# Ledger of designs, part 39: VH-VL binders against q8rwq4r167to367

Target 1, 201 residues: q8rwq4r167to367
Amino acid sequence: LALEDIDGSPSFLEKALQFIEKYGTKIEGILRQSADVEEVERRVQEYEQGKTEFTFDEDPHVVGDCIKHVLRELPSSPVSASCCTALLEAYRIESKEARISSLRSAIAETFPEPNRRLLQRILKMMHTISSHSHENRMNPNAVAACMAPLLLRPLLAGECDLEDDFDGGEDNSAQLLAAANAANNAQAIITVLLEDYGSIF
Key: E = the ipSAE of ESMFold2; O = the ipSAE of ESMFold2 at other seeds; V2 = 0.75 times the mean of E and O plus 0.25 times the DockQ between their complexes.

## First folded at step 23 (VH-VL; framework fv_belrestotug)

Design c54 (at its last look DockQ between E and O 0.79; V2 from the best seeds 0.00; counts 0 for: pae O 2.9 > 2)
Fold by ESMFold2 at other seeds, look of step 23:
Structure c54 (fold): chain C 201 residues (1-201), chain A 123 residues (1-123), chain B 108 residues (1-108)
Amino acid sequence: as target 1 above (201 residues)
Amino acid sequence: QVQLVQSGAEVKKPGASVKVSCKASGYTFTENWMHWVRQAPGQGLEWMGVIDPSGGLTYYAQKFKGRVTLTRDTSTSTVYMELSSLRSEDTAVYYCAKDWDLEDYYPQYFDYWGQGTTVTVSS
Amino acid sequence: EIVLTQSPGTLSLSPGERATLSCRASQSVESSYLAWYQQKPGQAPRLLIYYASDRAEGIPDRFSGSGSGTDFTLTISRLEPEDFAVYYCQQYGQWPLTFGGGTKVEIK
């Protein structure tokens, strides 16, 4: 599981999430500002070499990018193509109350339990960060923009669009429009999940 | 740091073409889209189109379709905007612009702008 | 195409006053995909606000955005001398991307 090592202890990802929840809330631009890629890779290697705990003096931007690194390297998307399709269809409901209810149902009924737990765990960290936006300047929209590409990879790859696939076959410039729409949808879905976290989970 | 440096001012006759360059630095050029926006003297901003530098795919606003061409040279990290069949109404400052996220993300608001290139179309 | 109408066209105020700028969309802008820019003479636009209410990096707290659907507002709580400029809204909920006509905030 992405959150646990083989022996059931907290994984690197889970420890990094906990660090950000505790030390990242007051850091301006947390989750958005990139750290040096070589520094992030070095920190991952240090964990593998025995530095298995984060200390309070570590750079939160490096730890945040460690989270992104792990999510990017997962063998399968945190949210599968069928789960992305379910979220997208629920999101497209125009009524706000019906949309939230449908998102809740999609997560409860469509997601395998491990994937639901992973998504909920990552969203919990994101919700904590966005709840301190006055201090860190990371509102739900901004946090969602940074994280949605990592969480909803099949949506951004075009693997879960059902209704519009006929138009996407016209020419290559139609693919730019489709990509822009997918990016907006991914960010918007995650934003709703963050803003209504308590109602959805 | 991200920089967008555009070519210098141009004076053109009606009916001619102009080609403006925008050299990018401080990020992975092929991972972000580049937009073009113009502004006539004393007027507002007008989106012209966008290019994905990785494959050269483009999308143009309808008003400019058929007259504007966006291209890029990945070896120099440069985008080019060519506007043909120039009219006096094309007198404007032309900007290249991109989002400010360095991740592979394109939210289509613009934090990074070139300095602008003044194109004057005069008979 | 979403048309953005800004009002007023010109807003004449003194330093220290509150400025309220309006941007109305011809269609609902989903997910509040609306940005605000400041532009001074001879300069490129500067991003102030995105997602209708989120301040860009380095933007002072006196700038705030609000609104949803078709009605959006930029507020400058207490004008500073450097805030006298032209302000544009921009939607990015659909292509073509469009800008409002601008509101000039000038010294009274």
Scores: ipSAE 0.462, ipTM 0.776, lowest interface PAE 2.9, mean pLDDT 87
Fold by ESMFold2, look of step 23:
Structure c54 (fold): chain C 201 residues (1-201), chain A 123 residues (1-123), chain B 108 residues (1-108)
Amino acid sequence: as target 1 above (201 residues)
Amino acid sequence: QVQLVQSGAEVKKPGASVKVSCKASGYTFTENWMHWVRQAPGQGLEWMGVIDPSGGLTYYAQKFKGRVTLTRDTSTSTVYMELSSLRSEDTAVYYCAKDWDLEDYYPQYFDYWGQGTTVTVSS
Amino acid sequence: EIVLTQSPGTLSLSPGERATLSCRASQSVESSYLAWYQQKPGQAPRLLIYYASDRAEGIPDRFSGSGSGTDFTLTISRLEPEDFAVYYCQQYGQWPLTFGGGTKVEIK
């Protein structure tokens, strides 16, 4: 549903992903550099009012922020809490070879098919952008930093901690430290998925 | 454009307190954490702690626990660092610093720094 | 707490020369959460490198970072007059966040 309208045609999100894959690869700071919020809102409204196609002359930064807007507004995360837990468990494996194998297995075996399709589709766009990092300056670490909070929302919300780092009597320091660790884990997981995209998908 | 503007230099006596302000502009103040780092004369950098302006949660480095307090005022987009029970060793330049200007991202390296506030603790 | 040890303490070089700065961590820095900063007298630090090897926006290609685990390197391939400054590494893999002691790159 997220990638297709009811009639099977590409959704707004799918069209924006295709635009970025075609026109965003040579744009410095793509996915990192923000567009004017009012321009993004206007473009979303134009879609709702009938401008259903992106044209080649549109600002790629606006289209990139349209992608983020759609992901932010999804009622459920592209990766559910249980799927985030599976990815985190796989990521914590210290052997690189075993970690990649476990990440592949987690995605192939534990994700509901619609969620796996959505994640894989978004990661494909991200992988395409990061493959042109010499021109756009967006290597896997940078692309992951920009997108991980939108993809792994349950991890950032503390809904899929592998082990409970809190106990009774925790103070504000424990909460903020947990949030910092979750952010690092989210970025690191997505980075590995991008760096080893071909092995994982 | 992101800017962090700090309050002016302070001269304090041992045992006093100092409160340094850091006014942020050019981004949504509550979306990013704010860190404080100090630098004694001729010395390196020392992380003091961090505040999440959206809820006011803080974390302080062990060395400063009990003496440092970070607060914020979201209506003026300002963070405050208060250091109490000042000693001559607290003479330093104090910086506020933040990560990228992206929403909901908290990388803990610092792309933006205030200009620094010199605090001198003397007789 | 992760202690970062930078070497050398001072590096005396001429414009046009290559500078190599070392940062060694007391523990492995997971996921290469390591940044480099430049600081000139009277100025705040300026971010150069993050994730060990990624250049910050606007940083010239002559600055490069490398390394992983406990050993990290900042390289300035051809020193320009504006590159004579103090350089700090910083880890952000765990709290407390820590900085190295600095390497001063000065004109010979």
Scores: ipSAE 0.496, ipTM 0.794, lowest interface PAE 2.5, mean pLDDT 88
ESMFold2 (binder alone), look of step 23: mean pLDDT 91; pTM 0.936

Design c55 (at its last look DockQ between E and O 0.50; V2 from the best seeds 0.00; counts 0 for: pae O 3.3 > 2)
Fold by ESMFold2 at other seeds, look of step 23:
Order: C-alpha cells, then structure tokens, then sequence
Structure c55 (fold): chain C 201 residues (1-201), chain A 123 residues (1-123), chain B 108 residues (1-108)
C-alpha cells in the first residue's frame, strides 16, 4: 500500500503528507512552486539510506516535490483508467447535486479499497492546504491543477477516451485541442472531489 | 517576473501582411502556450489562436484560419504572429497573452499580456 | 462556439455605489470556466476573477464573481474611483476562447 510500509508503519509518502499538513499551510505557493530537482532526488536517496523522518526545518517545497515524485513513480496511476472513465462520466452530469451523488457512487462502488484510500488521503492534504488559501495563495482550483496530472494519469494520457487513428494526416490542431480538454477535465474532477470531500467520502 | 514585450506599431495597405513579435522573459518559454488576442478600435476582445512553443503546434480560430500564422524562435524566446491579406477591418491592437500557471502546459485564462501592437490598415 | 452577451452595455454610477455586471453564455460553460477582466484606456486587460468566483492575485475583496451554467455576475460592492473602466467576461471551457462585448462602468 502506498501509505504504509510492509510492517504497517507510515511510508515515506504518508510522512511527507503529514509534514505538509503541519508545516505547509502558511507557505506561499505550496505544491505549485517547484524545488531544485537535485535536492528532491538527494532527499529521496537520504530516506532510502536511513533518514526516515522529516525535521521541522526542512524546506516545505522540497517535501512537496517528494510527494509529487512518489506519485509520479508509482507503477500504476493512483486512479486506474477504468476509474478515471467512471469519474469523467459522472462529472459530465450537468446537475450539481446529481453530479456529486454520481461521483460518490462511482468511488464507493467501483474503486478498489487501496485506490480509494490513497485518493482520499491525498485529497485530505490538499483540502488542508486549500483551506488556508488566504495565507498560501493556493485556492482549491489551483491545488487541483497542480495535483490532477499525478492523480488522473490515464485521463491525461488519453487512455480513458476512445482513441481512433487519425486519418486527417497532418492535423496537429486536434492534438492541442484534445490536450486542453483533458487538462480541463482532470482539474475540474479533482476540484469537485476536493470541494465536496466530506460528501463524497 | 513574467514579461511579454511586443514589437512596435505598423501601418499597412489592404492586401499586405503584417508580422508582430512577442518576446517572453521571466519563465521557461517552451513550457507554456502563447495566445493572440486582438481588439478593434472601440470594440471588444477576439481570440485568434495559440501556439505551443516546445514543438510549434498551433490552433487557430476558424475566422483567421488560412490568414494567420503563429511561429516561434526558441533561441530568442519570441513568438511571431503573421496576418496576411489585410483588410480595413483588421485595424486593431494585437496582444500576446498567457496564463499565470507556470506549471500548466494547458491554456486557461490570461494573467500575463503584452503591451499591445497597433496595426492600422489604410490605403 | 460559445457566445457571451454582457449587459448592460454601459453602467453609469457614482463612487460608493454597488455595480452588478451580467454575462450570459449561449450554452453552458462547463465547470464555470469563466474569467473577468478590467481594461482601462490604452492598457492591456487585467485579470480580476477566474473559475467564475475566485479572485486573482492582488484583487481587492470588493470584487466578487458568481454564477454557473449560462448566467454569470461580477459585483463591485463599493465602487472606488479607480474602478471606472470597461469589464469583459471570457470563457475557457471550450475552443475557440471567446469574450463578451464588455460593460463600461462610468461616472454618473
């Protein structure tokens, strides 16, 4: 499980999430501002070599990028392709109340428990950050934009949509349009899950 | 400190072409899309199209397809907008613009605008 | 293509009054992908609001946005002298990106 080591103790990811919830709430641009890639890689290596706890004086931007690094490196997406498809279908419902209800049902009925638990845990951290947006400038939409590519990888990769061979040859404009639509959908889905967290989980 | 600096005003005759430059600084040029928007005198804003500077892919609003060409030079961090077959109704201020989310490759809304370039089409 | 219709075309008010600006879309704007801009003569537009209701950086809290679907509103709760300008809505839910025709807020 991504949140626990084999002995049941908190994983690197869980410890980093706890750090951000405690020390990241007042940091401008948290989750949006990147850290030095070499510092992030060094910190990951230090964990693997025995430095298993984050200390209060560590740079929150480095810890935030450690979270992103771990999510990016997972062998499969936190939300599978079939689960992304279910979320996209539920999201397209135009009525707000019906949309929230359908998202809740999709998560409760179709997600494997490990995937549901992981998504719910990450959204909890994101909710904490966005609730301090007046201090950190990370409103719910901004936090969702930063995290959606890592949570809904199959949607951005086009694995949830029907892919047909393009028979138009050189039409690159369709590619940009598809990319823009996928990004908007991914961000919008995560925003709704974040804003209605208590109703959905 | 994102900054978009456009080339100076142009006066053209009907049927000519114009090429406006937009030099970007303060961010990684190839990681953000660049849009073009125009505004005729006393009128509202009109989106013309977008370019992804990393590969040069473009999308043009239908009204301008066939007349507008967006290109870029990554060595100078500059986008170019060329509009051909000019008519008097193309007289406008032309803006380059981008979103504020420097992590996001995908366009949303525009927090960063060039200063505008006035193009006057007059015979 | 989504057509945005702003009303009124001109709004004549005094400093301290409340301004209410409307933007109607020809079809639903998904996820409230709607922004508002302020533009003064000779200047580029300035972003005020995104996602229909979220204020951009540095925008005072007297500016607020609301609405969903096809009907959106920008409210300026107490007009300051610097607020007299033209205001545009813009949708980014689908391409082509489109703008409203503008509402001029002017001194009565």
Amino acid sequence: as target 1 above (201 residues)
Amino acid sequence: QVQLVQSGAEVKKPGASVKVSCKASGYTFTENWMHWVRQAPGQGLEWMGVIDPSGGLTYYAQKFKGRVTLTRDTSTSTVYMELSSLRSEDTAVYYCAKDWDLYDYYPQYFDYWGQGTTVTVSS
Amino acid sequence: EIVLTQSPGTLSLSPGERATLSCRASQSVDSSYLAWYQQKPGQAPRLLIYYASDRAEGIPDRFSGSGSGTDFTLTISRLEPEDFAVYYCQQYGQWPLTFGGGTKVEIK
Scores: ipSAE 0.391, ipTM 0.731, lowest interface PAE 3.3, mean pLDDT 86
Fold by ESMFold2, look of step 23:
Structure c55 (fold): chain C 201 residues (1-201), chain A 123 residues (1-123), chain B 108 residues (1-108)
Amino acid sequence: as target 1 above (201 residues)
Amino acid sequence: QVQLVQSGAEVKKPGASVKVSCKASGYTFTENWMHWVRQAPGQGLEWMGVIDPSGGLTYYAQKFKGRVTLTRDTSTSTVYMELSSLRSEDTAVYYCAKDWDLYDYYPQYFDYWGQGTTVTVSS
Amino acid sequence: EIVLTQSPGTLSLSPGERATLSCRASQSVDSSYLAWYQQKPGQAPRLLIYYASDRAEGIPDRFSGSGSGTDFTLTISRLEPEDFAVYYCQQYGQWPLTFGGGTKVEIK
């Protein structure tokens, strides 16, 4: 349970998400602008040493990068390969209404409850940020671009292809092209989930 | 602050090669792709290719395939662009460029550019 | 390869006027993966717009983008003296990444 410690109290990740929801909404470029690399490394070290509480005066860019660090370091992807495949299949439906319905079904019916809960929780923070784009300049497209690679790791790794004719990557340039296409798909999927959050969740 | 600092101007003869460096700072070098774009005098912008610094994988636009080589040195956070068999038509300003400070190969529009390196190819 | 055709090639206007720049793609640009740049002499390009309509950080709201599919537009609602420059569109829906030929906005 990435959102809770064993005793049911909020995890470091949940606390960071709450911080961004409360203090990040007015911060220009939140989730996109990198914090000072040395500051992020120090804060991650403090987290690893047991300091899991955030104070109101911490730099939101540092906390945002801490969220990304935690998601990147999870032992398994926030969204599994089979769940990414389900999202990609649903996304490729061209009718907007059918696509939204299929995305909702894929999340509700295909995801194990812990993974669904984690995805929904992270998307809630992202939705909150993108709802304040007037102040922070982070609309759904921008927030999705920042977070999709962390949420849909198996898609970026090519583990969600629906076709069995993968070339094996012997042309090293083909790997970058595939990664670029997967990144575009991941961003587009997350953008739809944000823009239609209320309909999907 | 993200910075891309390129090497100085070069003057070359036809048939030679040129190697332009682009030193990056202010972000995690290996977690962002680096693109190269050139601009001939009085002309528009032309994408040459891209490198992923983490593994050194590259993709080159067809026009430059076989003549351009992108490499990197992760210990100095530097990308290199080498263009061989130079012609007078290769006279241009060469830019390195990257997208956001985002990790993981995305997106592919550029809000950070090097200052440009003028390469002049003349006899 | 997606070819981007910008028009007009040159747009001669005075400060305070509205500028409308066109970018047409040879095929549909998926999910509006289109960006706009401003370039002044001796400088690198500056990002203005991404995803066809989203303004980059620090870009004044007089700049706006619109369009989808094959037809895209950059609008400058009221030209300032610093807006006289060359403008390029760029697609990133597929490789190779391509730029339009540019529209020069010059003072009349």
Scores: ipSAE 0.474, ipTM 0.789, lowest interface PAE 2.5, mean pLDDT 87
ESMFold2 (binder alone), look of step 23: mean pLDDT 91; pTM 0.936

Design c56 (at its last look DockQ between E and O 0.20; V2 from the best seeds 0.00; counts 0 for: pae O 17.5 > 2, placed apart)
Fold by ESMFold2, look of step 23:
Structure c56 (fold): chain C 201 residues (1-201), chain A 123 residues (1-123), chain B 108 residues (1-108)
Amino acid sequence: as target 1 above (201 residues)
Amino acid sequence: QVQLVQSGAEVKKPGASVKVSCKASGYTFTENSMHWVRQAPGQGLEWMGVIDPSGGLTYYAQKFKGRVTLTRDTSTSTVYMELSSLRSEDTAVYYCAKDWDLEDSYPQYFDYWGQGTTVTVSS
Amino acid sequence: EIVLTQSPGTLSLSPGERATLSCRASQSVDSSYLAWYQQKPGQAPRLLIYYASDRAEGIPDRFSGSGSGTDFTLTISRLEPEDFAVYYCQQYGQSPLTFGGGTKVEIK
């Protein structure tokens, strides 16, 4: 599992999530602000060479970018194309109560358990960060904007079957608009999951 | 009520290892870091290192680098300190201490201490 | 590493007297990340003061802390019989955490 090593101990990703939950809540721009790329690369190398524990004095921006690095390098998206389609269909329901119920059902019925656990775990960290927005300036929309591209890769790649997205097909302006809509939809879906985390999970 | 209960006194020979336990109760174990501080006979206090029990993250004082290992068991709310390659100057009382954490901040002063564990190293 | 030097090593005073304990750091301790502890014989240390001047819960107001930068002071305005103990300062502005050598307050 992405959150556990084979022996059941916490993975690098799980340790980094715990670090951000403990030490990232009061850090302005956490998850949005990039760390020094050389330092992030060095830290990932140190993990690969045996430094598997974060220390309390490490820069939270570096740890946040380590989380993004791990998610970016996963061999498959945390949320598959069919799961992205299910989330889109549920999200488009107009009634808020029915939308939340449909999102909850889509996650319970469509997601393989490892993917559901991973998504829920990452959203828990994101929810914790957004609960301190007055201190860190990261409200639910801001956190979702930073993280949705990493979680819903197939949606941003145009790999979800979107029958409501009809256009002429060969127009460059239509392709640019479809990409912008996908990014907005990804952010909106994650924002709802985050704002209603307790009701959905 | 917060309580830190440490394992009993140890007598060791030079070159051996010692493992001291610290069982926490009366608070949410994963909310605060646990530190280890020692005090040689008639001497002051010396910080050894810290563990965050939620993820197992550790940081050690350079003096103890390579000799000290902190671990935890979240199911029993227990932290362990192991000190290897013992020398006579390691004779001390070893304390676990809970840091204060008003929120998710990074404070490193100690509001509760264990009762102490005497480790005696003699040939 | 920040070295904390406490002075005097021993204060010999009578009950009712004012005690003034000094803690000097080898480097500035940013944001006054400085704590004081009391330790009685055979007991673990007890937190008195944090952030240089804030009293911990349950600590009598005769204990006060002050100072910034490299110079910090613990004051006990009127010594009570239970105040005769060893007092340690501790900085947490920089890793590793360090303690002062202690000041013993003893009855004259």
Scores: ipSAE 0.000, ipTM 0.446, lowest interface PAE 17.3, mean pLDDT 85
Fold by ESMFold2 at other seeds, look of step 23:
Structure c56 (fold): chain C 201 residues (1-201), chain A 123 residues (1-123), chain B 108 residues (1-108)
Amino acid sequence: as target 1 above (201 residues)
Amino acid sequence: QVQLVQSGAEVKKPGASVKVSCKASGYTFTENSMHWVRQAPGQGLEWMGVIDPSGGLTYYAQKFKGRVTLTRDTSTSTVYMELSSLRSEDTAVYYCAKDWDLEDSYPQYFDYWGQGTTVTVSS
Amino acid sequence: EIVLTQSPGTLSLSPGERATLSCRASQSVDSSYLAWYQQKPGQAPRLLIYYASDRAEGIPDRFSGSGSGTDFTLTISRLEPEDFAVYYCQQYGQSPLTFGGGTKVEIK
């Protein structure tokens, strides 16, 4: 499981999430500002070679990018294509109350339990960061912009289009319009999940 | 209502070690990190390190790395600071200090301080 | 490591006067993560100001903090007899946490 090692102890990802929740809340631009890629890769390698604990002296930007690295390297998206489709359909509901209810139902009923746990756990960290925007300048929309591409990978890849494609696929104007909106939709979905986190999870 | 009570004064010879306790009350012990700060006679304040009592995670100032160890006992709401290989320059008042209580945040300024423990390293 | 330099080292003033204490950082202290403490002889430090300008609970209105980046100021608008003490700034924007060398405010 992505959050636990085999013995049930916290994984590297879980430890990094805990670090950001404890030490990242006052860091301006946390999750938005990149660390040096070589430093991030070195830190991941150090973990694999036995440095299993984050200490409070770690650069929060490096730890944040470690989280992103792990999410990018997962063999499948945290949210599958069918789950992305369910979220997109729920998000498009115009009534706020019905939208929140539909998002909650989609997550509870269509997500495999490991994927739901992972998404909820990452969103908890993101919610914590966004709740301290006065210190770190990262409101829900800003945090969502940084993280949504990693969480909703199939949506960004255009794999959640429900419209039939009889023509040349990639040249279909409906497909091109959906792809053009994909980043905005991913960010908007995650923003709603953060703003209404307590109601959805 | 929040109270940090430290152990009593210590007199040590160079090369010995000292272990100072800091018992916390009046708040949930595991919700805030505990820091240690020392002050040599007639001098300013010097940060030594911090412990997160929920998981025991520590960080030490470079000057003290290898000589200082912070531990905690959650069942007694107590943190301990052990300083080894004592030198005359370690003569100081040692304070424990609680950082500010903000849920899921980690502010590192100190709203409550222990009364201080005088450690004298001589002959 | 961020070095905090306080000036003056000693400030000799009379009750009723305004005290202005400076704290300069060797590099920018992000988000004004700076605190001020008061310490009287034989006592632990007491928190006065956090986030550069926010007054801690129970601290009189005559204490105010200002500044950002590398330049921070503690002002005591009208000194009272109990205000003659040593004042320290402390940054918490970067590890390790560091304190300034202190400014002693004493009776002229």
Scores: ipSAE 0.000, ipTM 0.457, lowest interface PAE 17.5, mean pLDDT 84
ESMFold2 (binder alone), look of step 23: mean pLDDT 91; pTM 0.931

